# Ledger of designs, part 33: VH-VL binders against Rho GTPase-activating protein gacY (gacY)

Target 1, 192 residues: Rho GTPase-activating protein gacY (gacY), of Dictyostelium discoideum (Social amoeba) (q54th9r528to719)
Amino acid sequence: APLEDVINRPDNPGEIPVLFEKGIAYLSRRGLQVEGLFRLSGANSQIKSLRQGFDQGEDVDLEDVEDVHTVAGLLKLYLRELPSPLFPFDLYSSFIEISKGEQTKPQKVESLKLLLSLLPPANKALSKHLFKFLGKVIENSSVNKMNSVNLSIVFAPNLLKDKEGNVMDAVADAQFVNQVVQLILDNINILF
Below, E stands for the ipSAE of ESMFold2; O stands for the ipSAE of OpenDDE; V2 stands for 0.75 times the mean of E and O plus 0.25 times the DockQ between their complexes.

## First folded at step 17 (VH-VL; framework fv_navenibart)

Design j4 (from y2 with heavy chain A58T; at its last look DockQ between E and O 0.82; V2 from the best seeds 0.71)
Fold by OpenDDE, look of step 17:
Structure j4 (fold): chain C 192 residues (1-192), chain A 122 residues (1-122), chain B 107 residues (1-107)
Amino acid sequence: as target 1 above (192 residues)
Amino acid sequence: QVQLVQSGAEVKKPGSSVKVSCKASGYIFSYYAMHWVRQAPGQGLEWIGYIYPIFGETNYNAKFQGRVTITVDKSTTTAYMELSSLRSEDTAVYFCARGPYYDEWSGPFDSWGQGTTVTVSS
Amino acid sequence: DIQMTQSPSSLSASVGDRVTITCKASQDISDYVAWYQQKPGKAPKFLIYAASSRQSGVPDRFSGSGSGTDFTLTISSLQPEDFATYFCQQYDRYPYTFGQGTKLEIK
């Protein structure tokens, strides 16, 4: 379901999907110092089951999940399954241009700030919560080994996609997609 | 097309180490997990571990913990599997196999090397 | 670890026969199962997902079914080139594990 539809559900009281709210809360308590957070895989069947529970409006309790990588996997799965990426298709070229541009890093950050302001309200809210949480992950990178580079690699493909889906273009843009997401991760305090 | 070409057969003494290589081509090497699987004579398949070149992240079967090291050379798009403290029961054909795109996190092995026979004998 | 138990370990069949191979998982793994074909001296070849999604180039006579703990690979009409050993694999969680294999021989 579209992100906007999910947050407008009667059983979704907050500005972000309950799945993310609970997931971020869970990982903030249990996952920040786990090595390889978001890189390592949990049990797919359990992730699938949790996803289905949330989709059906079930009161899913993530505290019963023992493996943090399952919950991390659930969040990644949600982002990947969005009908439109968290950063919408129509903004893809703009993000890529920022990365390809010859501007200084501060200038690029300003451009990103403007671009992120153009996100739909639901996307903006989820982005804010996601990246603020990822900032906490990065703060613990000495232990979890997930710095902004690693996180950008993990999340970039799930956040920013070219609607055209041209393989050649995707390969050519891959480094720029990663770079722009890394730039966001390196400047969370400014951008969010 | 995807191709995985492994190094040649090895004959090793117990207690020694073996390092098998797997040269990959036809795809973006760094974006796919490279798995290693072995097969003892007349037996089934046993998963050894994997590496995601993009991260350098490895995950090993606990059975091989402390004895196996999987590495990559991204410049040559080659993966390596080194197994130390070899035993007779390590005699097997060792395969490299391409796993899923890292964004998918899980999946079957859609491409395999031709296999490398490793014989451990006194 | 998840155990994958195949049955039978071996079977003989004739060209044109319908063949069924079963794989049982030690716990519920949804549909995260793959099937492989291996011929002597060759590497395994990916065939099909549990949910009957075939790899490109795999004939229609191969089909997969099952979910939870019980999975089945079916060859609707056996062809001469189908005589081989077949393996199931779970990729639900690490460590990945395989069935012991089913050797399909000519009767």
Scores: ipSAE 0.812, ipTM 0.911, lowest interface PAE 0.5, mean pLDDT 94
Fold by ESMFold2, look of step 17:
Structure j4 (fold): chain C 192 residues (1-192), chain A 122 residues (1-122), chain B 107 residues (1-107)
Amino acid sequence: as target 1 above (192 residues)
Amino acid sequence: QVQLVQSGAEVKKPGSSVKVSCKASGYIFSYYAMHWVRQAPGQGLEWIGYIYPIFGETNYNAKFQGRVTITVDKSTTTAYMELSSLRSEDTAVYFCARGPYYDEWSGPFDSWGQGTTVTVSS
Amino acid sequence: DIQMTQSPSSLSASVGDRVTITCKASQDISDYVAWYQQKPGKAPKFLIYAASSRQSGVPDRFSGSGSGTDFTLTISSLQPEDFATYFCQQYDRYPYTFGQGTKLEIK
């Protein structure tokens, strides 16, 4: 299911998927002080079951989920399974060239601002909500151990992929993909 | 071709420790989990723990918490498992096994080392 | 912790037989099950993941099925090289756990 189709469903009143809205709310209340948030795994079967509930339009209640890592995993699974990544295929090379390039960090941030402005409206909305929340995770990194470096490693492969690439290409580019996501994480207030 | 080559057999006395090595080749070492599993004589398999070299993150089976340390040396693409305060029931074959690429968090073991026999006897 | 219980502990069969090995999880693990073959003195060999997906190079006679708590490995026409011990493993959540094994012997 493309992101724009999900946010236009009658059972999705907001500008981002209800799965993300509920997940961010849950993690804002219960996850910010949890060690290894987004790095440690919940039970795969529970994550799958919650995802299926949202996909079927059920009114999924996250309040009863006791394992914070299950909700974090749910958000990552959603991003990973988008038919087109949050940062779309046709912008992949542009994002990678920013991290490979020799520009200064302020110049790279200006390039990122331009690239993010090219995102479709649904992708922009989700990116803003996600990265604002990840900023809160970073603010608590002394307790949760998830700084911008750790978050970039964990999120980068879920946010952008080369459409033509395979596992070997993904491994070869991993450092550059991680670096550009880290740069976004270091500049959330400027970019969003 | 993925290859995991372990250090040789060890004979240890109760109360001592053992450190088993696992040299990896044929893949990008930092990006895949390395797990350790043991098999006592005539028994099934028992998961000990893992390390993700890219994070340095470890996770240990609670049964071994406090006695096991899993480490890596990225420069030699080698993982190590050290088990301390050895007892006779720690006599087993110890395997390293490659887990998933770092973006998957979990998965089966697609490649195994040949095993290292550790015998704990007085 | 998830307990994985295999049945039977051993079985005898002849070349050409169809055999089944079952594995029961103590709670729902969806399809997060792998199967391994182990010959004496050797490391386990990876056969099946996601309950039913064959690893590359594994013969078609090996098939897996199941979801939830009940899982089955089937060998449709037993070959001489298939006499070994078979283990199931759950990878739904940590700690990872294995079945106790099923030894497949020549009748």
Scores: ipSAE 0.535, ipTM 0.808, lowest interface PAE 2.0, mean pLDDT 90
ESMFold2 (binder alone), look of step 17: mean pLDDT 93; pTM 0.949

Design j5 (from y2 with heavy chain E104D; at its last look DockQ between E and O 0.90; V2 from the best seeds 0.83)
Fold by ESMFold2, look of step 17:
Structure j5 (fold): chain C 192 residues (1-192), chain A 122 residues (1-122), chain B 107 residues (1-107)
Amino acid sequence: as target 1 above (192 residues)
Amino acid sequence: QVQLVQSGAEVKKPGSSVKVSCKASGYIFSYYAMHWVRQAPGQGLEWIGYIYPIFGEANYNAKFQGRVTITVDKSTTTAYMELSSLRSEDTAVYFCARGPYYDDWSGPFDSWGQGTTVTVSS
Amino acid sequence: DIQMTQSPSSLSASVGDRVTITCKASQDISDYVAWYQQKPGKAPKFLIYAASSRQSGVPDRFSGSGSGTDFTLTISSLQPEDFATYFCQQYDRYPYTFGQGTKLEIK
């Protein structure tokens, strides 16, 4: 389902998907000190089952999930499966031109502020919650080993996609997509 | 063309170590998992562990934890698996195998090296 | 760890026969199963992923099915080149595990 449709459902009281709200809450309590958070894999079948429960409107209780990596995987899966990515298709080229461009880093950050302001309201809300949480992950990187570089590699393919790209184009663009997400992660306080 | 070329056969004494190499070509080495799998004579396949070169951290089957080290050299697009404190039951063919692109996290092995025979005998 | 149990361990069949090989997981793994063919002295060859999806270039006579804990590989009309050992593998969670293999021999 489109993000806008999900946040407008009667069983979704907040401004972001309840899946994300519960997932961030779980990971804030149990995940910040876990090595390889978002990098290591949970059980695919359990992730799929949890996703289906949320899709069907069930009151899914994540506190019974023992494997932190399964909840982290659930959040990544949700982002990857959005019909329109969190950073929408029509902004893809604008985002990667920032990483390709010759601008100074401060100029690139100003360009990012503009692009983020163009996100639809639901996308802005989810981005703010996600990146503020990722900021907490980075603050704990001495223990969890997930700095802005590692998180950019993990999250970039789930946040930005070329609608018309094939797998070879996606692989060729990967460094630029990773770099622009890293720049966002390095400037969370300014951007959000 | 994706190609995985492994180092040659080895004969080792118990208690020693072996380091098998796997030279990769035909794809962006950093972005795909490299797995190691072994097959003892007349036996099935046993998963040893993996690494994504882009992260540089390996993950191991607990059975081998403490005896195995999986590493990569990105400059030569080569993966290595070192197994220490060898025993006769470590006699096997050792395969490297390419796993999924790093955003898929899990998947089957789409390309395999030719295998490296390691024989452990006194 | 998830145990993958194959049946039978070996079987004899003739060219043209239909054969079915089964694989049972010790826990629910949805459809995260692959099948491989291995000939003596060779590396495994990837056949089936997601329990039922054929890899590109794999003949239509190979089919897979199942979900949950019970999975099958079917070869609908055996060819001479199909006599080999077949392995299932789960890739639902680490450590990845394989079935013990099914050796398909000429009768």
Scores: ipSAE 0.730, ipTM 0.866, lowest interface PAE 0.9, mean pLDDT 92
Fold by OpenDDE, look of step 17:
Structure j5 (fold): chain C 192 residues (1-192), chain A 122 residues (1-122), chain B 107 residues (1-107)
Amino acid sequence: as target 1 above (192 residues)
Amino acid sequence: QVQLVQSGAEVKKPGSSVKVSCKASGYIFSYYAMHWVRQAPGQGLEWIGYIYPIFGEANYNAKFQGRVTITVDKSTTTAYMELSSLRSEDTAVYFCARGPYYDDWSGPFDSWGQGTTVTVSS
Amino acid sequence: DIQMTQSPSSLSASVGDRVTITCKASQDISDYVAWYQQKPGKAPKFLIYAASSRQSGVPDRFSGSGSGTDFTLTISSLQPEDFATYFCQQYDRYPYTFGQGTKLEIK
């Protein structure tokens, strides 16, 4: 279901999906100092089951999940399965142009700020919560080994996609997609 | 076309180390997981570990108790598997195998090296 | 770790026969199973997903089924080139694990 539809469900009281509220809460408590958070994989079947539970409106308790990588995987899966990426298709070229451009980093950050302001309200809210949390992950990178570079690699493909893209195009743009997401991660306090 | 070409057969003494190479071509090396799997004579397949070259960090089957090291050289698009403190039970054919694109973290091995026979004997 | 118990260990059949190989997982792994074919002296070759999605070039006579703990590979009409060893694999979680294999021999 589209992100906007999910947050407007009667059983979703907040501005972001309950899945993310619970997931971020869980990972904030259990995952910030776990090496390879978001890089390492959890159990796919469990992730799938959890996703189905949330989709069906069940009161899923993530505290019963022992492996933090499963919950991390759940968040990634949700982002990946969005009908439109968290950064919508129509903004893809704009994000890529920021990365390819010859502007200074401060100029690019200003461009990103403007671009992020164009996000739909639901996307903007989820982005804010996600990246603020990822900022906490980065603060613990000395332990979890997930700095902005590694997190950008993990999240970029799930946040930004070319609607018309094939595998070859995705590969060609990968470095720029990663780079622009890294730029966001390096400037969370300015952008969010 | 995806190709994985491994180094030649090795004969080693117990307690020594072996390093097997896997030269990859035909795809963007850094963006696909490289797995290592071994097969003892007449036995099934055993997963050793994997690495995403883009991360440079490997993950291992705990069974090998820190005896294995998987590395990559991105400049030569070559993956390496080094196994130390060799035992007779390490005698096997060792395969490198390509895993999924890093956009999809799960999947089978769609491409395999031809295998490297490692024999450990006194 | 997840154990994959493959059966039978060996099977004799004739060309044209219907052959079924089973793999049982020690716990529910949904449909995250793959099947491989291996011929002597060669590397395994990916055949099919549990959900019957075949690798490019794999004949239609190969099919996969199952979910949860029980999985099957079926060859509807055995051909001469199909005599080989077959393996199941789970990729639900690390460490990845394989069945012990089923050697399919000519009767």
Scores: ipSAE 0.892, ipTM 0.937, lowest interface PAE 0.5, mean pLDDT 95
ESMFold2 (binder alone), look of step 17: mean pLDDT 93; pTM 0.948

## First folded at step 18 (VH-VL; framework fv_navenibart)

Design i1 (from y2 with light chain R54L; at its last fold request DockQ between E and O 0.89; V2 from the best seeds 0.00; counts 0 for: SAP .51 > .496)
Fold by ESMFold2, look of step 18:
Structure i1 (fold): chain C 192 residues (1-192), chain A 122 residues (1-122), chain B 107 residues (1-107)
Amino acid sequence: as target 1 above (192 residues)
Amino acid sequence: QVQLVQSGAEVKKPGSSVKVSCKASGYIFSYYAMHWVRQAPGQGLEWIGYIYPIFGEANYNAKFQGRVTITVDKSTTTAYMELSSLRSEDTAVYFCARGPYYDEWSGPFDSWGQGTTVTVSS
Amino acid sequence: DIQMTQSPSSLSASVGDRVTITCKASQDISDYVAWYQQKPGKAPKFLIYAASSLQSGVPDRFSGSGSGTDFTLTISSLQPEDFATYFCQQYDRYPYTFGQGTKLEIK
């Protein structure tokens, strides 16, 4: 389902999907010190079942979930399956041009600030919540082993995709997609 | 064309260690999981662990009780599995196998090495 | 850990027969099941993923079905080259686990 449609459902009181709100809350309490958060896998069948519960408007209680990696996987699955990525298709080339370009890092950060301001309101709200939480993950990287490099690799393919590209094009662009997401992760306080 | 070529057979004494190599070609080595699986003579398959070279951190089956180390050398596109404190029950064929691209969470093994026979005897 | 229990352990069949091999998971694993064929002295060959999807190049006499805990591999008309041991594997969660295998003897 499109992000804007999910936000407007009666079972979604906040400005971001309730799945994300509950997932971030869970991971803030139980996940920040867990090694390999977002990198290690949860149980695919459990993630699928939790996703279906949220899709049906059920009051899913994540506190019953024992495996932290299952909740982390749920958040990644949601982003991956958006019909339009969190960073929309029409901005893909603009994001890639930033990582390919020869501008200074401060100039690239200013370009990122502009691109992020172009996000639709629902995408902007979700991005802010997500990246502020990822900032907390990075603050704990000495324990959880998830720095901005690792998080960029994990999240980049879930955040932006080329609408016109096939899997081979995605592999060819992977370094640039990872690099631009890493730049965002390195500058969360300025960008959000 | 994905190709996984493993090192040759090994004969080892109990208590020693073995390091098996797996040379990968035909794909971007750092972006795909590399798994290790073994098969004792006449027995089924047993999963040992995996690594994504892009992350550099391995994950292991607890059954190997800290005796296994999985590493990669990205410059030679080669994965390694070292098993220490060898016992006679470690006699098996050891396979490397390619897993999914790193944007996937899990998946089957779509390409396998030819296997490396490790024999542990007195 | 997810236990994969495969049956039968072995069977004999003639060319042209329909063969069914089953695999039961100890817990719900949705459709995160693969099937492999292994001939003596060889590495396993990947046949089926997602319980029922054939890998490219696999003959369409092979089929898979199931979801949840019960899975089957079917060979609709057995050929001489189908002599092998067949393994199911779950990839729902780590550690990945395999069924103990089914040895299919032709003739």
Scores: ipSAE 0.776, ipTM 0.889, lowest interface PAE 0.8, mean pLDDT 92
Fold by OpenDDE, look of step 18:
Structure i1 (fold): chain C 192 residues (1-192), chain A 122 residues (1-122), chain B 107 residues (1-107)
Amino acid sequence: as target 1 above (192 residues)
Amino acid sequence: QVQLVQSGAEVKKPGSSVKVSCKASGYIFSYYAMHWVRQAPGQGLEWIGYIYPIFGEANYNAKFQGRVTITVDKSTTTAYMELSSLRSEDTAVYFCARGPYYDEWSGPFDSWGQGTTVTVSS
Amino acid sequence: DIQMTQSPSSLSASVGDRVTITCKASQDISDYVAWYQQKPGKAPKFLIYAASSLQSGVPDRFSGSGSGTDFTLTISSLQPEDFATYFCQQYDRYPYTFGQGTKLEIK
């Protein structure tokens, strides 16, 4: 379901999907100091089951999940399965151009700030919560080994996609997609 | 096309180490997981571990933890599997196998090396 | 770890026969199973997902079914080139594990 449809459900009281609200809360308590958070895989069948539970509007209790990588996987799966990426298709070229451009880093950050301001309200809210949480993950990188580079690699393909879906183009743009997401992760306090 | 070419057969003494190489070509090496799997004579397949070259961090089957090291050389698009403290039970054919693209976190092995026979005997 | 119990260990059949190989997981792993074919002296070859479409280059006589704990590989009409050893694999969680294999021999 589209992000806007999910947050407008009667059983979704907040500005972000309940799945993310609960997931971020869970990982904030249990996951911040776990090595390889978001890099290591949880049980796919359990992730799938949890996703289905949330989709059906069930009161899913993540506290019953023992493996933090399962909850991390759930968040990644949700982002990947969005009909439109968290960073919408129509902004893809703009993000890529920032990465490819020869501007200074401060100039690129200003460009990102403007670009992120163009996000739909639902996307903007989820982005804010996601990246602020990822900022906490990075603060614990000495333990969890997930710095902005590693997190950008993990999340970039799920946040920014070309609508055309050409595999060759996706592979060619991969480095730029990773770079722009890393730039965001390195400047969370400025951008959000 | 995707191609994985492994190093030649090895004969080792117990207690020694072996390092098998897997040269990858035909795809972007850094973006796909490289797995290692072995097969003892007349036996099934046993998963050893994997690495995403883009991350540079390997993950291992707990059975081999402490004895196995998986590494990559991105400049030569080559993956390595080193197994130390060899035992007779380590006698097997060792395979490298390509896993999924890094935006996918699980999947089957769509490409395999030809295998490297490692024999451990006194 | 997830145990994959494959049956039978060996099977004799004739060209044209319908062949069924089963793999049972020690716990529910949804449909995260793959099947491989291996010929003597060769590396395994990926065939199909548990309940999904064929991989490129794999004949349509191969099919997979199952979800949860019970999975099946079916060859609708056995061809001479199909005599080999077949393996199931779970990729639901690490460590990845395989069935012990089914050797399909000519009767």
Scores: ipSAE 0.901, ipTM 0.942, lowest interface PAE 0.5, mean pLDDT 95
ESMFold2 (binder alone), look of step 18: mean pLDDT 93; pTM 0.949
ESMFold2, fold request of step 19: ipSAE 0.751, 0.737, 0.754; ipTM 0.887, 0.880, 0.886
ESMFold2 (binder alone), fold request of step 19: mean pLDDT 93, 93, 93; pTM 0.944, 0.943, 0.947
OpenDDE, fold request of step 19: ipSAE 0.897, 0.898, 0.896; ipTM 0.941, 0.941, 0.940

Design i2 (from y2 with heavy chain S106T; at its last read DockQ between E and O 0.88; V2 from the best seeds 0.84)
Fold by ESMFold2, look of step 18:
Structure i2 (fold): chain C 192 residues (1-192), chain A 122 residues (1-122), chain B 107 residues (1-107)
Amino acid sequence: as target 1 above (192 residues)
Amino acid sequence: QVQLVQSGAEVKKPGSSVKVSCKASGYIFSYYAMHWVRQAPGQGLEWIGYIYPIFGEANYNAKFQGRVTITVDKSTTTAYMELSSLRSEDTAVYFCARGPYYDEWTGPFDSWGQGTTVTVSS
Amino acid sequence: DIQMTQSPSSLSASVGDRVTITCKASQDISDYVAWYQQKPGKAPKFLIYAASSRQSGVPDRFSGSGSGTDFTLTISSLQPEDFATYFCQQYDRYPYTFGQGTKLEIK
């Protein structure tokens, strides 16, 4: 389902998907000190089952989930499966041109600020919640081993992709996609 | 084409260590998982662990935790598996195998090295 | 850990036969199953992923099915080159585990 449709469901009271709100809450309590958060894998079948519960409007209780990596995987799966990525197809070229460009870092950050202001309201709300949480993960990177570089590698393919690209195009662009997400992660307080 | 070329056969004494190499070519080494799997004579396959070179952190089957180290050298596109405190039960063919691109979480092995026979006896 | 129980351990068959090999997972693993063929002295060869999807270059006579806990590899008409050992593998979660193998021999 499109992000906008999920936000408008009667069983979704907040401005972001309830799946994401509950997932962030869970990981804030139990995940910030866990080595390899978002990098290590949970069980794919369990992640799929949790996703189905949320899709059906069930009141899924994540406190039953013992494996932190399963909840982290749930958030990544949701982002990956959006029919339009969190950073929409129409903005893909604009995002990667920032990483390819020869502007100064302050200029690139200002360009990012403008570009993020163009996100649809639902995308903007989810981005703010996600990146503020990722900022907390980075603050704990001495223990969890997930700095801005590692998180950019994990999240970039889940956040933006070329609508017309194939797997080989995605591999060729990977460094630029990773770099622009890293720049966002390095400047969360300015951008969100 | 993807190729994984492993180091040659080794004969080792109990208590020693072995380090097997796996030279990769034909793909972007950093972006794909490298797994290690072994097969004792006449036996099935046993998963040892993996590494994504882009992250540089290895993950191990608990059976081998404390005895195995998986590393990479990005400049030579070579993965290594070192097994210490060898016992006769460690006699096996050791394979490297390529796993999925780093945007996947798990996946099958689409390419395999030729295998390295390690014999532990004396 | 997920246990993969493969059966039969061995079977004898003739060229042209239809054969079926099964794997049972100790827990629900959805369709996160792969199948491999291995000939003596060789590395395993990748055949099937996602329980039923053939890898590129794998002949149509190989098919996979199943979801949840019960999985099947079928060879619809055996060829001489198909005599080998076959393994299933789950990749739902770590540690990865394999079935014990099925040795397919010529009668």
Scores: ipSAE 0.803, ipTM 0.901, lowest interface PAE 0.6, mean pLDDT 92
Fold by OpenDDE, last read:
Formats: C-alpha cells, structure tokens, sequence
Structure i2 (fold): chain C 192 residues (1-192), chain A 122 residues (1-122), chain B 107 residues (1-107)
C-alpha cells in the first residue's frame, strides 16, 4: 500500500507507519549497540510474518522478537516494498545528478536540502524519522560498526530506484545512489 | 557471462591449513555475495560462510568454530576461503558460489565454481 | 538451525516418468527454498524456486511447489539428461542448510 494510505489508517495514529514507530523504538533500545545492525540478516519468514501482521492491522508486539536483525530486516523490507520508493521515482534523476555533479559538498548539501523539501509530506516525515534514527546508529558506529558508508550501502537501494527497472542501469548507478545517501547521512543535522 | 574459477586440488595433513581461491568475472564483484559451500564424498552440501566484498566482512557457519576465514581481493576480484586445524572430516569438494545482489541479502546460488577437492589425510 | 529432510534418498525411474522429490523443513520457512541439480563431478546447478520460478534455461518440465514446511520438486516427464542428484536448500535464515539429496537413477 502507498505510504500515505498506511499512515492514514485508523490504527495508525502517528505521522509515520506504526511499523516504523515500533521498529525504531525497538531498535533504539535494543539495536544501537549490536554489531552489523542492518547489515546482518534476520529470518525472512519471521520478517514476512511480522509484515503481514502489520498489514492486517494486528497489534504486533516487536518486543517478542528476540533477534534485532529481524526487526531491522522488517524496516528494510517495508522500504523496499513501497510502491514508490521513499525518495519518489520522479526525483531519482535529480538525486543522481547531485552525486554526479561537480559542485562542492556544501553546495550539494544545499541541493539535497531543496530536493528533500520536494518530498511528499508522508515521505518527508518518514525520512526525518528514519534518518534521525540512522544518525543514532552512526553515533554508535564504534561498537555496531555501521558508519555512514555502510548504512548508505544498505539503504541506498531501498530508498532510490529507477522506475525503468533496468538492471544494468541500476548497477551502473549504484555508486551514485550510495554516494548521495551517504551525503544525506553525513549531514542529517542540516537536512532534517 | 558470470564465471567462477577456483584453485586446484589440495592434499593436506591434519592440523594444517588450506586456502582456496575463487576468481570471479563477468559481473560487478563487489555487489554480490560470495558464498562457500562444501560437499564431503557421497554427502550433501554444507554451507560454510559468505562475504559481500563491498562490506569486506564475512559471516560464518558457527559449526566451524572459528576455523574459517573468508576474504576478498577486490583488485583481482578473487575470494578466498581458508580453513585451519584441518581434520579428516574436512575432506570435501569446496565450492564458491555467487549469492544475491546486496539489496536482497539472501537467496539461492545462481553461479558456482567448478569446485576444489581438499583431501586431509595422515 | 533449520533441518531439511529430503525424500527419497534415491529413486529409479524411466524416461517419460513423472518424478516427485520432497523436502521437509524442521520449521515454517515460508517459501524460501531453492532446488539444485548436480551431476557427477560437477557443481550444483540452480533449478527453481519453491514458488516455481525457474532459472533461465531450465526446462518447463521442472516445477516447484510448497510453502511452510513441505516442499516438492516435480519433473513432469523425465528426460535422459535429468538423471542426477537433486538438492533442496533453505535460504530463510543463516546458516543456510540443504537436504541430503535425492539420487535419480535410470531404471
């Protein structure tokens, strides 16, 4: 379901999906010090089951999940399964051009700031919560080993996608997608 | 075309170490997981571990008790599997196999090396 | 770890026969199962997902089905080149685990 539809559900009181609200809360408490957070995989079947629970409006209690990587995987799965990426298709080329451009880093950050301001309200809200949380992950990178580079690698494919879906182009653009997401992660306090 | 070419057969004594190489070509090496799987004579397949070259950190089957080290050389697009403290039970054909793109994390192996026979005997 | 119990260990069949190989997981792993074909002296070859999606180049006579704990590989009409050993694999979680294999021999 589209992001806006999810957040407008009667059982979704907040500005972001309850899945993310609960997931971020869970990981903030249990995951920030775990090595390889978001890089290591949980059980796919459990992740799928949790996703289905949330989709069906069940009162899913993530505290029953023992493996933090399952919850981390749930968040990644949600982003990946969005009908339109968190950073919408129509902005893909703009993000890529920022990465490819010859501007200075400060200039690129300003460009990103403008670009992020163009996000739909629901996307903007989820982005804010996601990246602020990822900022906390990065603050603990000395322990969890997930710095902005590693997190950009993990999240970039889930945040930015080419609507055309050409595999070769996706591979070719991978470095630029990673770079722009890393730039966001490196400048969270400015951008959000 | 994806190709994985492994190093030649090895004969080792118990207690020694073996290092098998897997040269990858035909794809972006850094973006796909490289897995190692072994097969003892007449037996099934046993998963050893994997590495995403882009991350450079490997994950292992705990049953090998820290005897395995998986590494990569991005410059030569080669993956390595080193097994130490070899035992007779380690006698097997060792395969490298390509896993999924790094946005999937888990999946089947769509490409395999030809295998490397490692024989451990006194 | 997830145990994959594959059955039968071996079977004999003739060209044209319908062949069914089963794999049972020790717990619910949804449909995260793959099947491989291995011929003597060769590496395994990926055939099909549990959800019946075949790898490129795999004949239509191969099909996969199942979800949860029970999975099946079916060869609708056995061909001479199909005599080999088949393996199931779960990729639901690490560590990956395989069935013990089914050796399909010519009758």
Amino acid sequence: as target 1 above (192 residues)
Amino acid sequence: QVQLVQSGAEVKKPGSSVKVSCKASGYIFSYYAMHWVRQAPGQGLEWIGYIYPIFGEANYNAKFQGRVTITVDKSTTTAYMELSSLRSEDTAVYFCARGPYYDEWTGPFDSWGQGTTVTVSS
Amino acid sequence: DIQMTQSPSSLSASVGDRVTITCKASQDISDYVAWYQQKPGKAPKFLIYAASSRQSGVPDRFSGSGSGTDFTLTISSLQPEDFATYFCQQYDRYPYTFGQGTKLEIK
Scores: ipSAE 0.905, ipTM 0.947, lowest interface PAE 0.5, mean pLDDT 95
ESMFold2 (binder alone), look of step 18: mean pLDDT 94; pTM 0.951
OpenDDE, look of step 18: ipSAE 0.903; ipTM 0.943
ESMFold2, fold request of step 19: ipSAE 0.755, 0.796, 0.758; ipTM 0.888, 0.902, 0.888
ESMFold2 (binder alone), fold request of step 19: mean pLDDT 93, 93, 93; pTM 0.949, 0.950, 0.950
OpenDDE, fold request of step 19: ipSAE 0.901, 0.900, 0.897; ipTM 0.947, 0.947, 0.946
ESMFold2, last read: ipSAE 0.761, 0.756, 0.756; ipTM 0.884, 0.878, 0.882
ESMFold2 (binder alone), last read: mean pLDDT 93, 94, 93; pTM 0.948, 0.951, 0.947
OpenDDE, last read: ipSAE 0.901, 0.900; ipTM 0.947, 0.947

